# Designs tried in a protein design chat: VHH binders against Formyltetrahydrofolate deformylase 1, mitochondrial (PURU1). Part 9

Target 1, 298 residues: Formyltetrahydrofolate deformylase 1, mitochondrial (PURU1), of Arabidopsis thaliana (Mouse-ear cress) (q93yq3)
Amino acid sequence: GESLDSSVSPVLIPGVHVFHCQDAVGIVAKLSDCIAAKGGNILGYDVFVPENNNVFYSRSEFIFDPVKWPRSQVDEDFQTIAQRYGALNSVVRVPSIDPKYKIALLLSKQDHCLVEMLHKWQDGKLPVDITCVISNHERASNTHVMRFLERHGIPYHYVSTTKENKREDDILELVKDTDFLVLARYMQILSGNFLKGYGKDVINIHHGLLPSFKGGYPAKQAFDAGVKLIGATSHFVTEELDSGPIIEQMVESVSHRDNLRSFVQKSEDLEKKCLTRAIKSYCELRVLPYGTNKTVVF

## First folded at step 20 (VHH; from z05 with D109E)

Design bb1
Fold by ESMFold2 at other seeds, last read:
Structure bb1 (fold): chain B 298 residues (1-298), chain A 121 residues (1-121)
Amino acid sequence: as target 1 above (298 residues)
Amino acid sequence: EVQLVESGGGLVQPGGSLRLSCAASGFTFSDHAMAWYRQAPGKGRELVAGITEKGWTSYAESVKGRFTISRDNAKNTLYLQMNSLRPEDTAVYYCAATGRRYGPFYRFEYWGQGTLVTVSS
């Protein structure tokens, strides 16, 4: 039943296009003309051409009328340009039409990252569907985080693990319908078989400036060492521990005036902000592969 | 272990044709994007042609209309038909396959050893 009245003024919606190809003359002109020819308007445009490399990266943000430029036509028009320039990566996302990314959040004891992500999600600043939260630690149902999850209908799965049984098959079943996985302080190492079986991205938060301090390097060790800078790193998980491509890093100064409590608090604040920004950048198509283990982050 | 093995290179006259093949094993071939790269003497590797798991193709400007990339998922084999060859096409040609993705973006993680194509009189 329902028909669209053509006398109604159209509502403009945002779109994002990411492009990666060999560098050539005229790429930006052609991409921008594609948008303009369909009545779209560019709100932002980022370009990166690395020195001594023959590659071009771009990310554009634009608004357009989806009645005049239908979602499938947007794909076709950018694909035509992709073929002209021999691009393998040409990706469009239209947040108001395209399905939200579905994610699961894994954690162990510490919940500062989970809480931050839940709050950003509630505020509409993290455009995902959270399918579940998984932990190897049981939590009392009357805590603030558990009440939040219940109120919003987000399942919490307690998966009791041991060194002999990490229960990775159980976790795989719980996350099979997700687009990517977020390790929000999950302190178990995921096996190569898990990563292969999942087959999609896994994003982690590390409590230091990688590649320094790989693995478990507690904040107390850095505090006792008298460091003047602390950091956090969010990165893709690969089979090599804490070595995957970095998405976001943050740093903060510390001094002799920090006791262990304030030092740890600063570190945890960095971790929650770093992970949340990394996930948002990923969902907004700002994170592109670059080289063998690097990223462009627009 | 993932393995890519190129074949079909050789010496050819200008204007001639060659068909390169890449036999793939150790992964589910149909789930991966594939590409041909080439490296001329003293130059870096450059993309020649790519084909996604859904069959979308792309070509470098220098080879458009002369080269055709294709894949046979039943044989786990990638092909490059090279027509109207020119001396500037002389290079080692490499087969490449994607590995772990960054969301919707392709990254070529696996590489063959290469097959030499020489175009000269």
Scores: ipSAE 0.195, ipTM 0.573, lowest interface PAE 4.3, mean pLDDT 87
Fold by ESMFold2 at other seeds, look of step 22:
Structure bb1 (fold): chain B 298 residues (1-298), chain A 121 residues (1-121)
Amino acid sequence: as target 1 above (298 residues)
Amino acid sequence: EVQLVESGGGLVQPGGSLRLSCAASGFTFSDHAMAWYRQAPGKGRELVAGITEKGWTSYAESVKGRFTISRDNAKNTLYLQMNSLRPEDTAVYYCAATGRRYGPFYRFEYWGQGTLVTVSS
């Protein structure tokens, strides 16, 4: 039974704020005063001011009492500061209150990235809602992945494609209510029409260190070139293949003792870790694109 | 295909008013931030006013109190009411919409052809 005592203990919850504007005197002071004036406590504060661009980027982490500083008031208070600096780019997330990002996962035959993402999601380490999984390959219902998806109520959509029909309109319908897409080894090139029709971010995993080793078989290229480091790259998708802003890269040493098989095995391990970290960083507002094709990753 | 079509530009005397409109199609209008930019001859393109999907607005200092940005999500239309126009407001005005952001910040990917506003004595 509920008590008639209306006295409650404050529950302090974390918040994140990211901000971008033209550089000016006193921005950090204004942003930090906003938090402090509402009784919030700053736990971390990152600033980046690129050389010669006269722009300002920041990410703050803070803890606050949502009774004292209601969620909508947090947005309004930071928006007032944004208006002072003529800026639109003020974004707050409060993970315990705000809806998780909704994503769809696209893949082809290989599922090492999907499996890693599902495990991290189940463990609460990937802060998303997975609306569906889409693949151009049918999978038997008795596989571990398919049973996992069924058990958790995540639809699997087999979208049979041919070279005459990639069925991108069908995929667009399936993903229309998502916040972003994740290509977890989807080996079909998404058309410019798809990217424009979707209109939101698409994050890919590339099995290689971009901008080197572009194309569909980066592990083979790296093996043939005799490299001593291999890697994986997670990046935003654009119309130009493997050229979008990079979010995360990971590397591992290789040697003459590796054959192509061990090369591939090491690459797959890097890919699953790299993609998962990139998505987590994106959802935590750590990835802030700047310049033509660069990112700040706080 | 995303299309943004501006209208309402023209020649006005200083102190006059104009109302710009931008008809949008090819995307879910209510999910996007929208903006008006302008470009005077020989100068770079600058933000005039922006409006988020939640209706929050921001203005360049030079236009505060004189210009009002608004949106009608039912008509997929963005507006800019320009009052107390000055010769310095002479520019081509562009409607812009967000697309892929590559993160949490607004990135204006889609642009109209522009509508000319001339303020002369």
Scores: ipSAE 0.689, ipTM 0.835, lowest interface PAE 1.0, mean pLDDT 89
Fold by ESMFold2, look of step 21:
Structure bb1 (fold): chain B 298 residues (1-298), chain A 121 residues (1-121)
Amino acid sequence: as target 1 above (298 residues)
Amino acid sequence: EVQLVESGGGLVQPGGSLRLSCAASGFTFSDHAMAWYRQAPGKGRELVAGITEKGWTSYAESVKGRFTISRDNAKNTLYLQMNSLRPEDTAVYYCAATGRRYGPFYRFEYWGQGTLVTVSS
């Protein structure tokens, strides 16, 4: 054999592909061969076939050379396989090439979730563009979080609301150019008209393990009741309050050694981590709805 | 308010052709995947054909080669050209559009009222 110039090293970049179709023999082989035929290397592969319903779900992570396999060709090659299986649900993301998701963050008084998301975003752990932060509470410009937002050019919009006037048309205008919304402790209920007018996904954080403890359940009440386990749930918002498909849940043990302050701190830590992980999972195409109100979370 | 209005259904003989239309309003049509579903009497609703916002199409095996889905983004209209019609194609045909997805896959949230296609002699 002829020797090749080994000094030429391809740049390899990560890609993710998610797929859904009617189950059939050979799907994994076809999908994996598509990647291998282009010189790609699979780093992870997840498959779920529920016992009934005759459906197939998969998520692959791979690295590839975008000179050998151009971005548009990646879409076309997977879509050709999707068409063979009568499917529309073939989605590729290539984080280093594809535009980041654009999000807006809505919150009320508590900012522990906002702060955590801003830190993860700054560290490059959330591949999003944050278009703005919206709150029904005004904040002093000299606080750490407000100075952070100013330094990074992220607008903060104070939208004073009441129960009689939620100002949802104002919020819709502010968020019209986003890919999805994040409710980072936004304590106003979004109406069905808002959800239809926005028309894209909204992700919330709830302080509790849904479906248990729907609605408000203040930390003081849980502390006084002597619970031994606390939780947080991140879920999609639907017209039915606190009932949308669950994305992530986290749990923490508590004991008699916790006072109210440590109990509240554990609860807040759980919420910020749960929401942040849910957003990351969504952006990495790990969250796939199935059934009536369930998710596959690869 | 999102609206999908089907038209073009009717009675046709086996082997005939029919073209369905779906006029869409209340959303940015070019940003959405669209589909035709059908429901025969006593049966569940089934996908007939789909078309993505980028123009990729997919068909149920029973209609491949006979039906063609298309979209006109300038007119906010979805079409289904049905050729070589068979009695088993008899169904109410529904136009559908994506909405909130709860993830990366298409979820058909908006539906028209349907248009009846009857194939009989």
Scores: ipSAE 0.702, ipTM 0.850, lowest interface PAE 1.0, mean pLDDT 90
Fold by ESMFold2 at other seeds, fold request of step 23:
Formats: C-alpha cells, sequence, structure tokens
Structure bb1 (fold): chain B 298 residues (1-298), chain A 121 residues (1-121)
C-alpha cells in the first residue's frame, strides 16, 4: 500500500502585528485574510478607531508555521497591505525568533524597582536582556542586589556625578548598544542633549499620578497629610520634566490603619508593579503613540 | 544639530513636473525613515509619501502614480519627483525625519522649513 509521510510536522509559533493608518472600509478583513491565507490562526485582535479622528489602530496576536510563512515574508506581506492603505506603520514581532529587547537600568539611591525587575527577569516574566545597571551611587559588594547582579553576570557601573557634570557622555557610551532605557528611580534629570544623543525611548517611573504631584513629595509628608489615595505613573521621558506620554498608572487606597511603614511599602509596591507592567506592555507592542501626548495601550 | 533643507519648489503649470530635494545633516541618515508632507493654506499637514530605512515606500492615494519618493543614503538626500501636477497639489512641501518613537511606530520629529509649490495657469 500507500502510507502518508509524517516526517515533517508543523511547529506553530506566536506572532504579533501592530498597524496604524487612515481609517477605511475593510482593513480588518484584509489583515485577517493575510494571516488566514498563510495558514495562520488569530488568537486575539484589538482595534481602536477614535470617534473624532479618521485613524485606525490594531494589534493582532496569531500563531503560524514559520516554514510555510518565513519571517521575512511575514514582514513583506503585511507591508504590501500597508502600501494599499498608504501607511508606513506596520510592525511585526515574533518573540521566539526575534532578539529580546536589550535594556539598561538607571537608578540612584533607592533600589526597590531594580530588585523587582531583576526578580521578574529571573522568573522569565520580563522579556528583555539586561545589559547593565548604572547608578550615581556606589554600593557595597555584599548587598543582596549586588550579589544578585554578580551571580547573573550583569555589570554594575558607578558613575559619580556633580551638579557641574552629570557624566552624560559616559552614560551614553555605556548604553549605546541598547534598545531603550529604564529609569528605575534615577533622580538626575536627563538633559535634552542626552535624549537627542541617545535617540531611543527612555521609560521612567514617578511616585504619583501625573500630571499631579510633579517633582518630589516625600512619603512621610503625604502620610502626615492624611492622604487617602496614592499612585504611581510610568511614562516616556521627554525634554519637559514628568510630562511625556503615559504608559501605565496605578492607584491604591491608604487609611488611618496604615502606619508609616505600611504606607511606604504600599507606595513602593505600586512603583514596582507600575514600572514592570509598563515595560512588559512596551515589549509586547501594546503601547502605541496617539495624538499629541497620549498612548493607546492594548 | 539636525537640519533638513528643502529645495526645488516653484511655479509650474498644470501637467508639469518638479523635483524636490531635502539635504539632511546632523544625524545618521540611513537609520531613519523619511517623509514628504504638504500643507495647503488653511489645512493641516498631510503625508504625501514616506520611505523607510529599509526602502519600503508608501504614498497618499491622491499622488499614487504621479509622485515618486526616493533617497540617496550616500548623499544624505531625500527626493520627491512630482509629475502630472494639478492645482490641488499647490502647498508648502516639508521634509521630515523620524526621531524618538515612544513605541514601535515611526514618529516624525524633525522638520524642514518647507518649499512652496504653486500649480496654476
Amino acid sequence: as target 1 above (298 residues)
Amino acid sequence: EVQLVESGGGLVQPGGSLRLSCAASGFTFSDHAMAWYRQAPGKGRELVAGITEKGWTSYAESVKGRFTISRDNAKNTLYLQMNSLRPEDTAVYYCAATGRRYGPFYRFEYWGQGTLVTVSS
């Protein structure tokens, strides 16, 4: 007789496509048909069309066979559809093939955000490669965080700064082979020259609900003032302090039952969670710029 | 300092042609997507054509088949060949380059001063 050859079986891998163009009839149909025609299967699809604007945003998650639909052909096929709609913004990410984003982490004295990010990264819950940690504060080699960095082979760079010299050229050299920067409580203001010289995204964490509470407001002062809500904001850094597009915000209630210790712990827990969620969303192509200073977050 | 300087605009009769140029400096030209935008009186800026760092192009429907965007990475120069010009193409044409993106999409951060194209009899 005759038997079916089973020496080849499909290996299905996930892909993500994000798209932005002028709104038109049939965009979703065309994008979904592109995936289906290549044997892909859509697992999730998000669309946003602002009611007061003539623009279209989408994010799709799908699985596909990379033998049948090679990685470069995925880019080309979606780009052909982008040209049909007069658009440049068509981006594909295939996490199992594409390199992880490379990041550097900057901090000053407080390390609660750094520690959380390192633990999430170790647990496989933060899809990045961490190239180094940079701080304007020196740390003893026997601290928990420094031992963690040593154990995982992540360099720690102490870059001493003064008001007259923030050492921004030194920092630029250390981070030149990164995809974006994360300010995990870095208390120096990055200059416009640094931002222009780096030329890529910088993500920050702020201890309050921007645009309220710009700058510093010590936790003890808020505790003594009897506030009932605390918050954290993660946003892109621009030349204007604490004013860039917001990626994620979180809030939590506090009450008279909180002492200073529990109040501070709640605030720090918000900052940790807000920053890590923002970075994960960014790496998964969920954060799309919108309007003058807004984001779509799918 | 990033600079984009357009040239090649002028007065042309309907059906005529013009070639716009944009000289770029102060950044690594080949790493950036580039675009031509235009702004007619009383209107916002609109995308005319774009070209990615990989060479993929895209055109507004109103100019498809008539306009061609191109780039010369060795000369740090962006071009727009404009054929079969119509009175509705009258506008100030701007060269634009990408900068910080705040996400995965191209964001045109740097702009030239513009060059006027007038199409009239």
Scores: ipSAE 0.703, ipTM 0.855, lowest interface PAE 1.1, mean pLDDT 90

## First folded at step 21 (VHH)

Design cc1 (from bb1 with D31S)
Fold by ESMFold2, fold request of step 23:
Structure cc1 (fold): chain B 298 residues (1-298), chain A 121 residues (1-121)
Amino acid sequence: as target 1 above (298 residues)
Amino acid sequence: EVQLVESGGGLVQPGGSLRLSCAASGFTFSSHAMAWYRQAPGKGRELVAGITEKGWTSYAESVKGRFTISRDNAKNTLYLQMNSLRPEDTAVYYCAATGRRYGPFYRFEYWGQGTLVTVSS
């Protein structure tokens, strides 16, 4: 067919590998040699070996030539090492080849987290595909956020809820083809049946430093109490309210110079930043389960 | 409702063979990683072998070369072929399937009731 310029340099693309096994001598040497033997170059390498558990965690970031080291061979080569160490937990992502994670966003009345996520997504700074937005609050079609969703072809689903009917079967149908869910200030408690029926990860944002202040703690109450620190926590959702493994936490100082308006603005800024960073970390394979309710966050 | 039902356990002499099976229902079998774990009396539960949805296998060092994990996605069944059995293989063997992961790694959330394997005279 069409003649192309054949004198191009190799195109190097990024890859990420995460690994977990029983600790042993030589794991890093084997993993790094796997990359180097194929002409890859490591740009970052993180290791964690807990004091009491005889286990090993690592995350490597590297660049490689996909002509020289084809995508399926990358999986096979790391899996061979995994078999050597009796491990199942070897995961590779290659963002330029692998499909992005598909997510749905759930929210209630407040949209500061949704708006931030949409802006970061538009700017290419949030590595996801957003399949839909679901809310138990109806929104006028001429608002900025609704026009944004329409312009980008992202469905908005209004799902009216009551105390007696959370509409969880309807939500499950809407999200069946997603990789994980994001609760961007969704103020309804998801049931254990929903979590089991969905069967994949759900990431939440909480307006406080968990495990302190579980549930709701309105900004006005904190302001009137004269707190000097405010915070936000992003975590995995489990059957126990606000108790799942923590992904990201952020804090900010407040003082007598904050009025209610500036206090609320700082709180909202923390929440949107915290959630966005948690999702980015999750998608970059930086968040690894550890112990019964902990995470390694590389 | 997720169900995992093990079968095939029993009494076997040292050096013998046994094949375990695990019938699975209540989820899309082909989309999940599966594993066999075992628990000897007075010991913790340990991974024996695992198999991913893509067919990749991994084995504990103590069973390499003697045990083979396999799956039949058409029958929703997981298998463990156990050869050259030793007294230290005596344990209750559990079938396990993945669920929610909290990250990229497999987390085995669903478990069968177990099947006893006894290796002795």
Scores: ipSAE 0.696, ipTM 0.846, lowest interface PAE 1.0, mean pLDDT 90
Fold by ESMFold2, fold request of step 23:
Structure cc1 (fold): chain B 298 residues (1-298), chain A 121 residues (1-121)
Amino acid sequence: as target 1 above (298 residues)
Amino acid sequence: EVQLVESGGGLVQPGGSLRLSCAASGFTFSSHAMAWYRQAPGKGRELVAGITEKGWTSYAESVKGRFTISRDNAKNTLYLQMNSLRPEDTAVYYCAATGRRYGPFYRFEYWGQGTLVTVSS
């Protein structure tokens, strides 16, 4: 059923655990035994040990009875194992109990990424709460996207920007209660002061396969250049432009059979899919930075 | 601006004790994981001990049983009690705090200037 009394019918719920420590014999055995000892059942288990780094990464998905294994006890049991291995990085999420991540979406003129994210969010396919949408472009209230935002109670904030004033203090105030930001084609560069003042993760979408083509490479320029592959990259924002750890990349072939219209459509389709998938992976704890600027994506 | 200011370093004989403090400001201390790192002469920086916002601790094997990390969220202060000191503990000790994580794991972005601990004679 919906909400059941624990004395009537136990409900099994999914949990996710991610772990990082120095590599050692027996880590998987200890982690899996922790789950099994509490009557949990593993649905999936991913491990990565980078070559020559002597470190261990894992992500497990399991199903468990929260009456038999209370939420706080799940944290404590995994923390005991973390302490055994000298590790700080043991993180559990239980999506049906834990609060969803709160995000704000920033964009400029083009809204194909915003529209895709709103549709996935409405369909329950994007596990976030959207606190607001912020743009440096005004939009008419009778457009489809603006009506959608109004119907769902999502504020739209127009912040008029100039080359001399990007309104970053205004944006910081608007997003203070979010867990991370999403740049859904926001064409203003966020300053180092903004990034430090916000202090949390910012995820961007870039046209092209980074690290190649940092900055802009608009679809018309690529079409005129006769490229045979197009791509999109979603990555974390750092102080260095388009250089943060990559979360997701997508590619598609193009050919002489593509006119400008089909070329632009393919490019926009890549961007919206790439960004949406990156955000979902982030919220599901699949994205684990490692090394200097790399990620594990389970 | 985030500030981390270490104090309590000094010269001590083998077998002695020191207590390091780190005064933190410019962020919500209780919401961040904190750590002590050290850098011995001619070596790289290494983790000594860490403590999460929930108070869970972790220690390098070389200091386990001798060092104790703790935090006082009311005073925005991180501590390291160092007992049974050995010459190999000689290093500059750094206070560190988490910042942007780029995912779910702790990532230490903010650092103090360090306090020297010398264990000799």
Scores: ipSAE 0.646, ipTM 0.820, lowest interface PAE 1.2, mean pLDDT 89
Fold by ESMFold2 at other seeds, fold request of step 23:
Structure cc1 (fold): chain B 298 residues (1-298), chain A 121 residues (1-121)
Amino acid sequence: as target 1 above (298 residues)
Amino acid sequence: EVQLVESGGGLVQPGGSLRLSCAASGFTFSSHAMAWYRQAPGKGRELVAGITEKGWTSYAESVKGRFTISRDNAKNTLYLQMNSLRPEDTAVYYCAATGRRYGPFYRFEYWGQGTLVTVSS
């Protein structure tokens, strides 16, 4: 092409960069200059420097012309800056070019989180590829969720489990090609051997405000106790039950006007919203590990 | 079971060279970032050099230009070429590998037993 139509502007695409290093003077200036030198435009920039830890965290959102600044050059340019600061933690995602995260969804009987995630995924609001759904409960093929999965070519794997055999080797094989797992109300405890064998992140939804409500807590017991607040927590799974770094927490008021049904519905609504936001934040590189068991969530 | 086994440590004179190796097993080596850390007597562990799965490297300022980290994905082996050694480089050197990250950043979860490097006249 010797001539281009003057009415055609370059197609600009979004990029995200996250960075972590030891704190130093001028990091933002260097990172922003990198983007500007290539004709990119910053649309958002978040920075966190905790007290007395001498570390730096940032997340930038920008748009750029991928013809002028090719995808591999974006990585190289940011990596050069990372090397100047002695850092390994420089990550770029370009959603329109980079492969989506591949996930598997695990659940037991209750499907409110699964259904919400499937709807958000179908609407293009959850930036993942769902490779399969795994459950320790069999479901009839004529249910709405099973028809949805069949229509979209998403396998459903029934893995019958007992307290004595959680079938974790079978699950590991089913999920070996995923980027992370989502426990969408999977009520079996994953063993340390499973977590090490999988070796990637596992994100869970818990029906309470951790750390205060570890373990099971039936909704009827909370309802009978007359609580005025309910909550949900989405967190990373570790070997210690319900103790991993928290990604998202949500709360909702309840009152005497709630019967058991409306109380449960509010709890389920919190859980599905909390988990969905956590997954979206993770995929958008907003969730950064910090300290012993904390996260920065931009 | 993830295993990291260091070798190649020993006694060398100042100005000498050593090559450390770390044999890795129990994970997909090519998909993980790797690092060398060291611990001098009476001090905490410190990062010496790191290498990503894409081959990008990073070095502590005290070793830049003298040490070279590399990896051989076909042999599941991490290397550290140490040149122009100084007495201050005396330490136990540890191989480290990433595990679960809890986000996009590298988190070194797995560690070898260490190999001693002594630099002395």
Scores: ipSAE 0.672, ipTM 0.825, lowest interface PAE 1.1, mean pLDDT 90
Fold by ESMFold2 at other seeds, fold request of step 23:
Parts: sequence; C-alpha cells; structure tokens
Structure cc1 (fold): chain B 298 residues (1-298), chain A 121 residues (1-121)
Amino acid sequence: as target 1 above (298 residues)
Amino acid sequence: EVQLVESGGGLVQPGGSLRLSCAASGFTFSSHAMAWYRQAPGKGRELVAGITEKGWTSYAESVKGRFTISRDNAKNTLYLQMNSLRPEDTAVYYCAATGRRYGPFYRFEYWGQGTLVTVSS
C-alpha cells in the first residue's frame, strides 16, 4: 500500500487515563511521554500523593488520533508502564469508542432523583445507558415519568416487596447485565447477600451530610428544628448503612424565610443534583478508592 | 459464598522453593483479578504479585525474577511459584480476589486466612 494522504486532517478524540501505584520518581514523565510519543496531547492532568502512604494517583485527559494510536494499543502501552511500576491499576476510557456504562435505577415512592437523571440522560449530560428502572411502588401508566420511560423504551419493573421477601433474587436477575446500580431513593436496605451476588458498585443518595444523620431524616423534622444548613451525600453502598465511601456532598443555606414548601424543594434539588454529579464523576473516572473508606475525586 | 483457601506454605531453607496454591469458590473466577499479598511479623500487608482476568501480571520489586504468579481458570486456582527464597520472604501469604471496586480500579475485597512461609535454617 501507499502512504497516508497528507491532505487528510487527523480526527482527534478524547481519552482519559487513571493510574495508581506505589509512589516513585518519574511516573508523570513516563505517562506523559507515552501519550506524547504517540502524537497525543494532554489537556489536563491531576496528581495526588498522600502523606506517609507512598502511593500515587493520577488522572489525565488527552486527545489523540485513533488511526495513529489504535484503541487496543493505548491499553497495551499504558499496561507496559503499569507493569514497570508493579501496578495493576491502569484504566483507559475513550468515550467516543468505548461502550457507555449500563445502569439500572432503583427507587421507592419519591421520584425527583429519577426524573432529574432521565432528563439529564436525554440531554446527553449523563453518559450512561439506562437498562431499566425498578421500584417497589406501582405507578400509573399516564404519569409523566412512565410516559417518558415508554417513549424511550426503558422498562419499568414493579417488584412488590414485603419485610419477609425483598425479592432480591428477582432484582439480581433484572440487573445482571449492568455495570453498576443507582439507588435513586430506594428505601429498602439491600442485604449483604444481594451486594455479594451483584458483585459490582452500587451508588446511593442520602439526605444529609454523612456520617451525621444516618438513616432517614424527614425534611419536616429538619424544618421544625430550625436548621440553617441542609445537605445531601452520594456514596457507595456497603453492608453498613450509610457508611460507604463518599463520592459527592452538597450543601445549601436555609433560613427563617423558607416555608416548608421552599425548604422541601431546596432539599430535593440538592439530592437530585448530588446524585447526578456523583454518577457523572464516576463515569468520567474521577472517583478513585483511597485508604480504608475514602475516595480521591479528581 | 466466596471462599479462598491457601495451601503450600511451610519451612524452607534459604535458596529453596515453594509453590503456593489458592482454591477459589463462590464466584466466577475467570472474571476477577487475583493477587498474593504477604504480611511479615510487625509489618503491614503488602502486595507480592497480581494477575488480571486477562492474564496481565505485576510484581513487587522485591520479588521480580524470583516469583511467578499464575492462574488456572479451569480449576479455579491461583498459584505463586516462589524460587530463590530469602529470609526476608518470611511472612503469612494471603490470596485475594476482587469484588466491588468503588471506581475503576481493582480492589481486593475477598481474602483467605493465609498460609505461613518461613525461610530459615
């Protein structure tokens, strides 16, 4: 064959690389040279080296020509560097080529988080494929949310639950082909058996600034108590209630000028924004596990 | 449920060899990354070697060229071949498997109870 035609402009696409290893001299130099040697250009670079733990975390954003640096070669080149540093944790995503994460959304009665996520998803601001929505509450087919799900071909599964039967085996079957789960106000506690059987990440939204106020804390109760600050926390689910690694927290001021209606609206707005941002950060490889129960969030 | 059972530890003279095995059950072995960790007396637990579901391996600097990690997906078994053993390799060796990751990285959630390796005369 013939050389590439010089009149063809390169098509540059974004890539993200995250890396974790024992700290050493020259890691950034090696990673950046890997990208540059293949004609890529770094647009952003974050590094975290915690005190006294001798570990290194990084996240880079770069653009590259996938003809000059094929997707499989990107993985191989970064893996070679990972092996030099004795590391297993080297992950690349190329959003325009790689499949989107597949998720299922679980909720109970309140749907403000579900509705926000569906609209962000429709607007292209939430980079996931939603495989289904699961709830322990039945919903009328003529509601806005149910019509939205039907229009977009997203199944809604009503799973009638009791204290004695949370129907977790049924839920496991419904979500077997997902990359992670999102609890968009799912008020049933998932058992250790469910979490083990699913074996992948589960992200939750909690009203309040964890670790304070574990469990339920109704907006009316906070309003009557005269709080001046409300919050929301999105975190990974573990066997311990509301104790998993935190992904995102948000706060908002409230005052005597808020009535119950405005107070509840502010609370719901925090929850839906917090959850949505947590999921986006997760999908963009910004959320990395750190220590016993912490995260690095680039 | 997930279970990891190590075997093959024991007392060995410096320069000797041992082969550790880890029998795994309760999960789809071929879809998980696996690792060997060790903990010497009075020290923290450290990674010795890891192997991904795709067969990519990584080694701690202190064991490169002497230890080999491998997996047999048909037998759900992880191995560590340890050659040219030194007194500094004395430790309890733990088999580990990935579980929930809390992000994109491998996180070793499941652990065996360990097998003791003692290197001395």
Scores: ipSAE 0.682, ipTM 0.829, lowest interface PAE 1.1, mean pLDDT 90

